# Designs tried in a protein design chat: VH-VL binders against b1a7s3r263to410. Part 32

Target 1, 148 residues: b1a7s3r263to410
Amino acid sequence: VTIVYDTMHYSTQKMAHEIAEGIMAEGYDVEMFFLHEDERSEIVKSILDSKAIAIGAPTINDEPYPSIGDLMYYLKGLRFERTGIKRKAVTFGSMGGKGGTPASLGKDLGEYGFDVVDTCEVYYVPDEEENKACFKLGQKLVEEAKKI
Key: E = the ipSAE of ESMFold2; O = the ipSAE of OpenDDE; V2 = 0.75 times the mean of E and O plus 0.25 times the DockQ between their complexes.

## First folded at step 9 (VH-VL; framework fv_ponezumab)

Design e8 (at its last look DockQ between E and O 0.79; V2 from the best seeds 0.00; counts 0 for: pae E 3.5 > 2)
Fold by OpenDDE, look of step 9:
Structure e8 (fold): chain C 148 residues (1-148), chain A 117 residues (1-117), chain B 112 residues (1-112)
Amino acid sequence: as target 1 above (148 residues)
Amino acid sequence: QVQLVQSGAEVKKPGASVKVSCKASGYTFTYYYIHWVRQAPGQGLEWMGRINPSGGRTKYAPRLQDRVTMTRDTSTSTVYMELSSLRSEDTAVYYCARTFGDYFDYWGQGTTVTVSS
Amino acid sequence: DVVMTQSPLSLPVTLGQPASISCKSSQSLVYSDGNTYLNWFQQRPGQSPRRLIYWVSNLDSGVPDRFSGSGSGTDFTLKISRVEAEDVGVYYCMQGTHWPRTFGQGTRLEIK
């Protein structure tokens, strides 16, 4: 499973970690990418080798974080719908005001040929319950991926 | 508590290789990148590269790319930095450092590598 | 590679007096996300480096507020309002916007 995220104040990163925990709890390996550290080519290679992905970003200016936007635009061009594999996907993100990033990302991924199974969004720093939700999101992703 | 514990000092001949280890503890090893930074005696800091422990993917400084290899062992939560074809100018203290996001929040104690004839 | 140029390289300071270190980058350090990934590190004698400031002007946890960072684009400054004995060491700017990551030469702060 590939997890890709960016973060502004580490909240989305925390979410990514919880999602990873959920995935790994189910016995699946996770390759995690922090977009500031990694290049698109590396991320795409991982995605191509994955049955499932999780993409996360905070919301800024009512849009997904720019770096993730860039990634999404790149993914769009790769035409994953032509690969013959409908990968499972979840989206997640934090917000400091108006949200919508997970939903937006999910919509795009759906158009790109992914099967978006669920999303998770938190305000500011995820609390214990929200962390649990992220964990469960990871589990759900794996559960769906097993169907492929 | 988070700790990065590096291997001990090394003395090598020119042309040899050195492999420095950095053992991480106190956190989930695969969630955070490990960077390597070295410092020659009396000189500044030089970024060498980094490894993503979750997949083992690496990024190296161009000037070292042909000689440096970073690896990780997830079972022992250890990152390794191997530098080959050692030269006298490779004499330095080598640091591993964890990044929380982009934050170098924890550093190893450093490993002194001496290259001399 | 992005070249980081610090000045001065040696900074003798009287206790209680202010200090200022300049860091200039050969390229803009504004990243695509709008942030400027300019860091300041402190390295005390015999110790590992410690980050003091990130994103030009944000103090890391535990860093005294006598430290401050400013600047934009390619020009940055680290200031210490009142130098203390514990501030002795070498200070490095580091850019985290471009690959490879690069440091300034370092500025050695000493007490007169």
Scores: ipSAE 0.911, ipTM 0.956, lowest interface PAE 0.5, mean pLDDT 96
Fold by ESMFold2, look of step 9:
Structure e8 (fold): chain C 148 residues (1-148), chain A 117 residues (1-117), chain B 112 residues (1-112)
Amino acid sequence: as target 1 above (148 residues)
Amino acid sequence: QVQLVQSGAEVKKPGASVKVSCKASGYTFTYYYIHWVRQAPGQGLEWMGRINPSGGRTKYAPRLQDRVTMTRDTSTSTVYMELSSLRSEDTAVYYCARTFGDYFDYWGQGTTVTVSS
Amino acid sequence: DVVMTQSPLSLPVTLGQPASISCKSSQSLVYSDGNTYLNWFQQRPGQSPRRLIYWVSNLDSGVPDRFSGSGSGTDFTLKISRVEAEDVGVYYCMQGTHWPRTFGQGTRLEIK
């Protein structure tokens, strides 16, 4: 399972970690990427080798974080619907205003050939209950991915 | 609770190699990148490279890429930095450091490597 | 490589007086994600570096509020509103926006 994130004030990274805990609790390995640190080509290669992905980004000024857009552009061009496998996906993120980045990313991934099974969005930093929700999101992603 | 513990000081001759370890504890090892930074005596800091322990992927500073190798062992939560073809200018304290996002939140204690004939 | 230039390199300061350290980069430090990855570190004698400020102006946990960071683009400043004896050490700026990461040459803060 491939987790890709960008982050603001570390909230989205904390969410990525909780999602990873949920995935690993189900006995699966996670490959983790921070967009600022890793090369896009290596991230895309990991996604191609995975049946499930989680993509997260925060909202800046009530708009999606710009850096994730480059990755989404390349995923669109790969036309995953043509691979014959409907990979499972979740989206997640943090917000400081109106939010909506996880839903927007999810809509785009659906158009690119992914089966988006759920989303998770938190205000600023996740509290204890929101951490549990991220953990459960990771479990749900694996549960859905086992069906393919 | 987060701790990075490095291996002990080393003395090497020019042309040799050194391998410094950095053992992580108190957190999930594969969630955080580990960077290596060195400091020559009385000098500033120089970034050497980093490893993503999740997949073991590395990226090195261009002037060192021919001589540096970073690896990790997830079973022991340890990263390694190996510097080959040592020169006297490689005498330095070598630090490992964890990043959260892009910032170095925890540093190892440093490992002194001395290169002399 | 992005060159990070600090001034002054040596900063003697009287206890209780303000101190200011400049850091200039050879390129803009604004990344495509909208963040400016400019960090400040303190290294006390014989110790590992310690982070003071991340992303230009955000104080790390446990850093006294007499420290502040400011700036944009290529010009950045670390300020100490009133210097205390514990502030002695070398201060580094570091950019994380461009590959490879680079540090300023350091500013040695001493009590005069």
Scores: ipSAE 0.387, ipTM 0.774, lowest interface PAE 3.5, mean pLDDT 85
ESMFold2 (binder alone), look of step 9: mean pLDDT 91; pTM 0.875

## First folded at step 11 (VH-VL; framework fv_ponezumab)

Design f1 (at its last look DockQ between E and O 0.68; V2 from the best seeds 0.00; counts 0 for: pae E 4.3 > 2)
Fold by ESMFold2, look of step 11:
Structure f1 (fold): chain C 148 residues (1-148), chain A 117 residues (1-117), chain B 112 residues (1-112)
Amino acid sequence: as target 1 above (148 residues)
Amino acid sequence: QVQLVQSGAEVKKPGASVKVSCKASGYTFTYYYIHWVRQAPGQGLEWMGRINPSGGRTKYAPRLQDRVTMTRDTSTSTVYMELSSLRSEDTAVYYCARDIGSYFDYWGQGTTVTVSS
Amino acid sequence: DVVMTQSPLSLPVTLGQPASISCKSSQSLVYSDGNTYLNWFQQRPGQSPRRLIYWVSNLDSGVPDRFSGSGSGTDFTLKISRVEAEDVGVYYCMQGTHWPRTFGQGTRLEIK
């Protein structure tokens, strides 16, 4: 499973870690990518080799960050809808205002050929209940990916 | 509590190699990058490179890319930095440091490598 | 490589007085994710560096609020409102926006 995220205030990073914990609790390995530190080509290669992905980004002032947009544009060009395999996906993120980035990313991934299983968005910093929800999201992603 | 514990001091001859370890504890090893930074005696800090333990992916400073290799062992939560073809200017304290975009919230204690003939 | 230039390189300060350290980068440190990856580190004699401030102005846990960071783009400042004896050491700025990551030369803070 491939987890890709961007973060500004650590909240999306915390969510990514909880999702990873849920995946690993089901006995599967996770490949973690932080967009600032990892090369886009390495991220895309991991996605191509995966049956399940999780993509996260914060929402600030109703605008997604440019680096996530660049990745999504690249994924659009790969035409995953033509592979015959509908990879599973979840989207997640934190918000400091209006929100909506996880839903927007999910819509885009659906158009690119992914089966978006769920989305998760929290206000500011995830509390204990929201951490549990992220953990369960990771478990759900694996359960759905096994159906492929 | 987060800790990065490095291997002990090394004395090497020019042309040899050195391999320094950095054992992580108190957190999930694969969630954070490990960077290596060195400091020659009386000098400032020089970034050497980093490794993403979740896949072993590395990125090295261009000045060192031909001589440095970073690896990890997820079963022991340990990162290794190997520097080959040692020169006297490689005499330094070598630090590992943890990062996820805010750079180096925790540092190892440092490993002194002395290169002398 | 992005050059990080600190000023002054040596900073003698009287106890209880303010101190200010400048850090200038040869390129903008704003990255495409909206973050400015400019950090400040303190290295006390004989110790590993310690993170003081991350992303320009955010104080790390356990750092006294007499420390502050500011700046944008290419010009950044670390301030200590009242220097204490424990503040002796070398201060480094570092940029994480560009490859490779680079540090300033260091500013040695001493008590007069």
Scores: ipSAE 0.327, ipTM 0.785, lowest interface PAE 4.3, mean pLDDT 85
Fold by OpenDDE, look of step 11:
Structure f1 (fold): chain C 148 residues (1-148), chain A 117 residues (1-117), chain B 112 residues (1-112)
Amino acid sequence: as target 1 above (148 residues)
Amino acid sequence: QVQLVQSGAEVKKPGASVKVSCKASGYTFTYYYIHWVRQAPGQGLEWMGRINPSGGRTKYAPRLQDRVTMTRDTSTSTVYMELSSLRSEDTAVYYCARDIGSYFDYWGQGTTVTVSS
Amino acid sequence: DVVMTQSPLSLPVTLGQPASISCKSSQSLVYSDGNTYLNWFQQRPGQSPRRLIYWVSNLDSGVPDRFSGSGSGTDFTLKISRVEAEDVGVYYCMQGTHWPRTFGQGTRLEIK
């Protein structure tokens, strides 16, 4: 499973970690990418080799974090719908206002040939219940991936 | 508590290879990157590269691209840095450091590598 | 590579007096996310580097408030309001915005 995220104040990062914990609890390996640290080409390689992905980004100016946009445009061009497999996907993110990033990313991934199974969004710092929800999101992703 | 514990001092001949280990504890190993930084005697700090422990993907300093290899063992939470074709200029203290977003918040104690004829 | 230039390289200071170290980058350190990834490290004699400041001005836990960081873009400063004996060591700025990561030359702070 590939997890890709960016973060502003590490809330989305925390979500990513909880998702990872959920995935690992199910016995699956996670390759995690932080966009500040990793190159798009390496991320895409991981995605191509994955049956499931989790993509997360905070909301800024009522839009997904720009760095994720770069990745999404690249993914769009790769035409994953032509790969022969429908990868499972979840989206997640934190927001300090209107939000909507997970839904936006999910919509796009769906158009790119992914099966978006669920999303998770939190306001500012995720609380204990929200962390649990992220954990469960990871588990759900794995459960769906097993169907492939 | 977060700790990075490195392997002991090494003495190598020119042309040989050295492999330094960095064992991480006190946090989830795969969530953070490990960077390697070296410091020649009396000199400054030089970034060598980093590895993402979750998948093992690496990024190396261009100057060391052909000689450095970073690996990880998730079962032991250990990162390795191997430097080949050693030369006298590679004599230095080598540090591993934890990072996620250019933090470098925790460092190993350093490993002295001496390259001498 | 982004060149980090520190000044001065040697900084003799009288105990109790202030100190200031400059760090200049050859390129802007403002990343696409709007953050500026400039760190300051302290390395005491015989020890590993210790991060003092991250993101230009944020003090790490346990760092005395007599340390402060400032700057933007390409110009950054580390200040010590009152130098103490324990402050002796070499200070490095580091940029975490561009690849490869790069450090300043280091500034050796000594007590007069």
Scores: ipSAE 0.859, ipTM 0.948, lowest interface PAE 0.6, mean pLDDT 95
ESMFold2 (binder alone), look of step 11: mean pLDDT 94; pTM 0.940

Design f2 (at its last look DockQ between E and O 0.69; V2 from the best seeds 0.00; counts 0 for: pae E 4.5 > 2)
Fold by OpenDDE, look of step 11:
Structure f2 (fold): chain C 148 residues (1-148), chain A 117 residues (1-117), chain B 112 residues (1-112)
Amino acid sequence: as target 1 above (148 residues)
Amino acid sequence: QVQLVQSGAEVKKPGASVKVSCKASGYTFTYYYIHWVRQAPGQGLEWMGRINPSGGRTKYAPRLQDRVTMTRDTSTSTVYMELSSLRSEDTAVYYCARDMGSYFDYWGQGTTVTVSS
Amino acid sequence: DVVMTQSPLSLPVTLGQPASISCKSSQSLVYSDGNTYLNWFQQRPGQSPRRLIYWVSNLDSGVPDRFSGSGSGTDFTLKISRVEAEDVGVYYCMQGTHWPRTFGQGTRLEIK
């Protein structure tokens, strides 16, 4: 499973970690990418080798974080719908105001040939219940991926 | 508590290879990157590269691209840095450092590598 | 590579007096996310580097408030309001915006 995220104040990062914990609890490996550290080409290689992905981004200026936008445009051009498999996907993110980033990303991924199974969004720092929700999101992603 | 514990001092001949280990503890190993930074005697800090422990993907300094190899063992939460074709100029203290976005918040104690004839 | 230039390289300071270190980058350190990834590290004699400041001006936990960081773009400054004996060491700026990551030459702070 590939997890890709960016973060502003590490709330989205925390979400990514919880999602990873959920995935790993199901016995699956996670390759995690932080967009500040990794190149999109390497991320895409991982995605191509994955049956499931989780993409996370905070909201800035009422839009998904720009770095995720860059990746999304790249993914769009790769035409994953032509790969022969429909990868499972979840989206997640934190926001400090208007929400909608996970939904927006999910919509795009759907158009790119992914099967978006669920999303998770938190306001500022995720609380204990929200962390649990992220954990469960990871589990759900794996459960869906097993169907492929 | 977060700790990075490195392997002991090494003495090598020119042309040989050295492999330094960095064992991480106190956090989930695969969530954070490990960078390697070296410091020649009396000199400044030089970034060597980094590894993503979750998948093992690496990024190296261009100057060391052909000689450095970074690997990880997730079962032991250990990162390795191997430097080949050693030269006297490679004599330095080598540090591993944890990173979660260009932070470098935790450092190992350093490993002295001496290259001498 | 992004060149980080520190000045001065040697900084003798009288105890209790302020100190200031400059760090200049050959390129803007503002990343695409809008953050500026400039860090300051302290390396005391015989010790590993210790991060003091990240994102230009954020102090790490446990760092005395007599330390402060400022700057933007390509020009950055580390300040110590009152130098203490424990502040002796070499200070490095580091950019985390561009690859490869690069450090300044280091500034050696000594007590007069």
Scores: ipSAE 0.897, ipTM 0.956, lowest interface PAE 0.5, mean pLDDT 95
Fold by ESMFold2, look of step 11:
Structure f2 (fold): chain C 148 residues (1-148), chain A 117 residues (1-117), chain B 112 residues (1-112)
Amino acid sequence: as target 1 above (148 residues)
Amino acid sequence: QVQLVQSGAEVKKPGASVKVSCKASGYTFTYYYIHWVRQAPGQGLEWMGRINPSGGRTKYAPRLQDRVTMTRDTSTSTVYMELSSLRSEDTAVYYCARDMGSYFDYWGQGTTVTVSS
Amino acid sequence: DVVMTQSPLSLPVTLGQPASISCKSSQSLVYSDGNTYLNWFQQRPGQSPRRLIYWVSNLDSGVPDRFSGSGSGTDFTLKISRVEAEDVGVYYCMQGTHWPRTFGQGTRLEIK
C-alpha cells in the first residue's frame, strides 16, 4: 500500500501515520512518501506496484496546494483505467476553513480509474476520535483491496 | 522517548572506509526519514544526504555522492552511513537526524570520525 | 547550492537584553507546496543541535516563547526577547527548499 501526503501544519502527516497503523495492523506493508522529499517517479512506481493507495493534502482557500495537483495531473495522464486493475483508494486531509479537498481528490481519482472506497477530513489537528477514524480507514482500505 | 543512538568513535587511515550506525527507538522507524549531517572541528554543519526507510531510497549531497552510501535494516530499526576513500578533511562529528517534513526534530549523539594522515 | 549567510557570526549580549540573528539565502525559499522551509537550530557547547523553529516562525515544543522567527523569501530573522544564561551556544539557519539542503555558517551567542 502506497501513502502519499503533503502538509503545511503536520495535521495531514498525523492522519497519514494513523492510516499506516491501520494498514499494518492488518498485516500489510506500507510505502510512505512525503511529497516534498520524494521524487514523483518513485511515487508513481510505487502506485503502479500497489493494489491500494491513500492520498492526502490540506485544504486552503478551497484548493489543494500545487504540489499535490502536479501528482494528480501525472496520474491522469497514465490512464489507470486502461491497466486492467481497479485499484482501491482513499483520500484524506485537514482543513482550516472550507473543506472538501478529500472529496475533490476522490472524484478525480475515480475519473482516473481508481475505486475510491472512503474519505476522511478533519478540522485543524485530529483529535483522538479522528485518529481512530484514520486508523479504521487504513483497515478498510486493506479489506477492500483484498477483494481484487 | 524518541531516541537516535549512534555507534562509537572511529579512527581511520586515509583511503579507508567508515560505516556509522544510527539506531532508532520510541517511534515507528519507517514513518520518518533519517538524514546525516557532519560537523568538522570548529566548523559549521554540512548536510550529507538522507534515506527513506519505508522503501530504502536515498538522496545524497552532490559533492559526496560518489563516496557515500546509506542503507537501513528495518528489523533492527537501524540506518547505516558509509563513507569511502576517506581523507583528512572527512574528520568530523557525524550526526543522524530524524525528519518529518520540518527537518531534524531529533538528533543522534554524534559519532566522531578521525582520519589520520 | 543555495548559500545561507548569517550575521553576525559572533554575538556577545548582556543577560536580559534582546538578541537578533539574520539569515539570508541566495534564492527564494518558498516551495511550490506553499511552505517556506527555513529552520533554526541551537547547538549548546558539547551537545548535538536542537531544533528551535521550523518553517520560519513555528516554535518547536518546549522552546520558550522568548524565541521568535520571522521573514520571507530570502530574508529571515531569529530573535530572543530576553537572553538568559542557558541561551549560550551556536545558532544555525537551514534551508530545505532546494537540493542539497544547506546551513548558514552559525552565530555564536555569548554572555558578556
Scores: ipSAE 0.313, ipTM 0.777, lowest interface PAE 4.5, mean pLDDT 85
ESMFold2 (binder alone), look of step 11: mean pLDDT 93; pTM 0.942

Design f3 (at its last look DockQ between E and O 0.77; V2 from the best seeds 0.00; counts 0 for: pae E 4.0 > 2)
Fold by ESMFold2, look of step 11:
Structure f3 (fold): chain C 148 residues (1-148), chain A 117 residues (1-117), chain B 112 residues (1-112)
Amino acid sequence: as target 1 above (148 residues)
Amino acid sequence: QVQLVQSGAEVKKPGASVKVSCKASGYTFTYYYIHWVRQAPGQGLEWMGRINPSGGRTKYAPRLQDRVTMTRDTSTSTVYMELSSLRSEDTAVYYCARNLGSYFDYWGQGTTVTVSS
Amino acid sequence: DVVMTQSPLSLPVTLGQPASISCKSSQSLVYSDGNTYLNWFQQRPGQSPRRLIYWVSNLDSGVPDRFSGSGSGTDFTLKISRVEAEDVGVYYCMQGTHWPRTFGQGTRLEIK
C-alpha cells in the first residue's frame, strides 16, 4: 500500500501515520511518500505496483495545493482505467476553512480509474477520535483491497 | 524521546571505504526520511543525500552519487551511509538527521571520519 | 545547485544588543505547494547543528522568542532581539525547495 501526502504543518502527516498504523495492523506493508521529498517517478512506480493507495493534502483557501495537483495530473495521463485492475483508494487531509480537498481528490481519482473507498478530513489538528478514524480508514482500505 | 545514535569515529586510508550507522529510536522508523550531512574541519555543511526508510529509496547529491550508498535495516531501525574511494577531502564529521517537511528536526551526534595516509 | 549567500560571515555583537543575519538564494524558494522551505540552524561550539526556525518564520519548540525569521522569495533574515551569551555559535540557512539541499556559508556570531 502506497501513502502519498503533502502537508502545511504536522496535521496531514499525523493522519498519514495513523492510516499507516491501520494498514500495518492488518499485516500489510506501507510505502510512505512526502510529495516534496520524493521524486514523482518513484511515487508513480510505487502506485503502479500497489492495489491500494492513500492520498492526502491540506486545504488552503478551499483549494488543493498545486503540488498535489501536479501528481494528480500525472496520474490522469497514465490512464489507470486501462490497466485492468480497479485499484482501491482513500483520501485524507486537514483543513483550516471550508475543507473539501479529500472529496475533490476522491472525485479525480475515481475519474482516473480508482475505486475510492472513503475519506477522512479533520479540522486543523486531529484529536484522539479523529486519529482512531484514520486508523480505521487504513483498516478499511486493506479490507477492500483484499477483494481484488 | 527521539534519538539518533551514530557509530564511532573512524580512521581510513585514501581509497578505502567507510560505513557509518545511525540508529533511530523513540518514533516509528519508517515514517521519517533520514538525511546525511557532512562538515569538513572548519567548514560549513554539505548535504550528501537521503533515504526514505519506507521502501529504502534514496536520493544523492550529484557530486557524491558515484561513491555514496545509503541503506536501511527496518528490523533494527538503522540507516547506513557508505562512502567509497575515500580522499583526504572526505575528512569530516558526518551527521544523520531526521527530516520533517524539508527541515531537520533531530540530528545525530556526528561521526568523525579521518582519511589520512 | 541553488547558491545560498549569508551576510555577514562574522558578526561581533555587544551582549544585550540586537543581531541580524541575511540569507539570499540564487533562486526563488517558493515551492509549488505554496510553502517556502527556508530553514535556520544553530551550531554551538563543539556541538551538532540544532533546529531553530523552519519554513521562514516558524520558531521551533524550545527556541527562545528573541529569535525570529522573516523574508520571502530569495531574501531572508534571522533576527535576535537581544543577544545572550548562549547565542554564540554559527548560524546556517538552508533551502529545502530545490535538489540538492544547500546551506549558506554560515555566520559566526561572537560577543564583543
Scores: ipSAE 0.338, ipTM 0.769, lowest interface PAE 4.0, mean pLDDT 84
Fold by OpenDDE, look of step 11:
Structure f3 (fold): chain C 148 residues (1-148), chain A 117 residues (1-117), chain B 112 residues (1-112)
Amino acid sequence: as target 1 above (148 residues)
Amino acid sequence: QVQLVQSGAEVKKPGASVKVSCKASGYTFTYYYIHWVRQAPGQGLEWMGRINPSGGRTKYAPRLQDRVTMTRDTSTSTVYMELSSLRSEDTAVYYCARNLGSYFDYWGQGTTVTVSS
Amino acid sequence: DVVMTQSPLSLPVTLGQPASISCKSSQSLVYSDGNTYLNWFQQRPGQSPRRLIYWVSNLDSGVPDRFSGSGSGTDFTLKISRVEAEDVGVYYCMQGTHWPRTFGQGTRLEIK
């Protein structure tokens, strides 16, 4: 499973970690990418080798984080719908105002040929219940991926 | 508590290879990148590269691209940095550092590598 | 590569007096997210580097408030309002915006 995220104040990162924990609890490996550290080409390689992905982005200026936008735009051009498999996907993110980033990302991924199974969004720092929800999101992603 | 514990000092001949280890503890190993930075005697800090422990993907400094190899063992939470074709100029203290978005928040104690004839 | 240029390279300071270190980058350090990934590190004699400041002006936990960072774009400054004996060491700026990551030459702070 590939998890890709960016973060500004580490809330989205925390979500990514919880999602990873959920995935790993199901016995699956996680390759996690933090966009400030990684090139999109390497991320795409991982995605191509994955049956499931999780993409996380904080909201900035009422839009997904620019780095995630860049990745999404690149993914769009790769035409994953032509790969022959429909990868499972979840989206997640934190926001400090207007929400909707995970949903927006999910919509895009759907158009790119992914099967978006769920989303998770938190306001500022995720609380204990929200962390649990992220954990469960990871589990759900794996459960869906097993169907492929 | 977060700790990065590095392997002991090394003395090598020119042309040889050295492999330094960095064992991480106190956090989930695969969630944080490990960077390597070296410091020649009396000189400044030089970034060597980094590894993503979750998948093992690496990024190296261009100047060291052909000589440096970074690996990880998730079972032992250990990162390795191997430098080949050693030269006298490679004599330095080598540091591993945990990073989260250009955040070198924790450092190893350093490993002295001496390259001499 | 982004060149980080520090000045001065040697900084003798009288105890209790202020100190200032300049760091200039050959390129803008503003990242696509709008943040500026400029860090300051302190390295005391015989020790590993320690991060003092990240994102230009954010102090790490445990760092005395006599330290401060400022700047933007390509010009950055580390200031110590009152130098203490424990401040002796070498200070490095580092950019975390571009690859490869690069450090300044270091500024050696000594007590007169």
Scores: ipSAE 0.912, ipTM 0.956, lowest interface PAE 0.5, mean pLDDT 95
ESMFold2 (binder alone), look of step 11: mean pLDDT 91; pTM 0.869

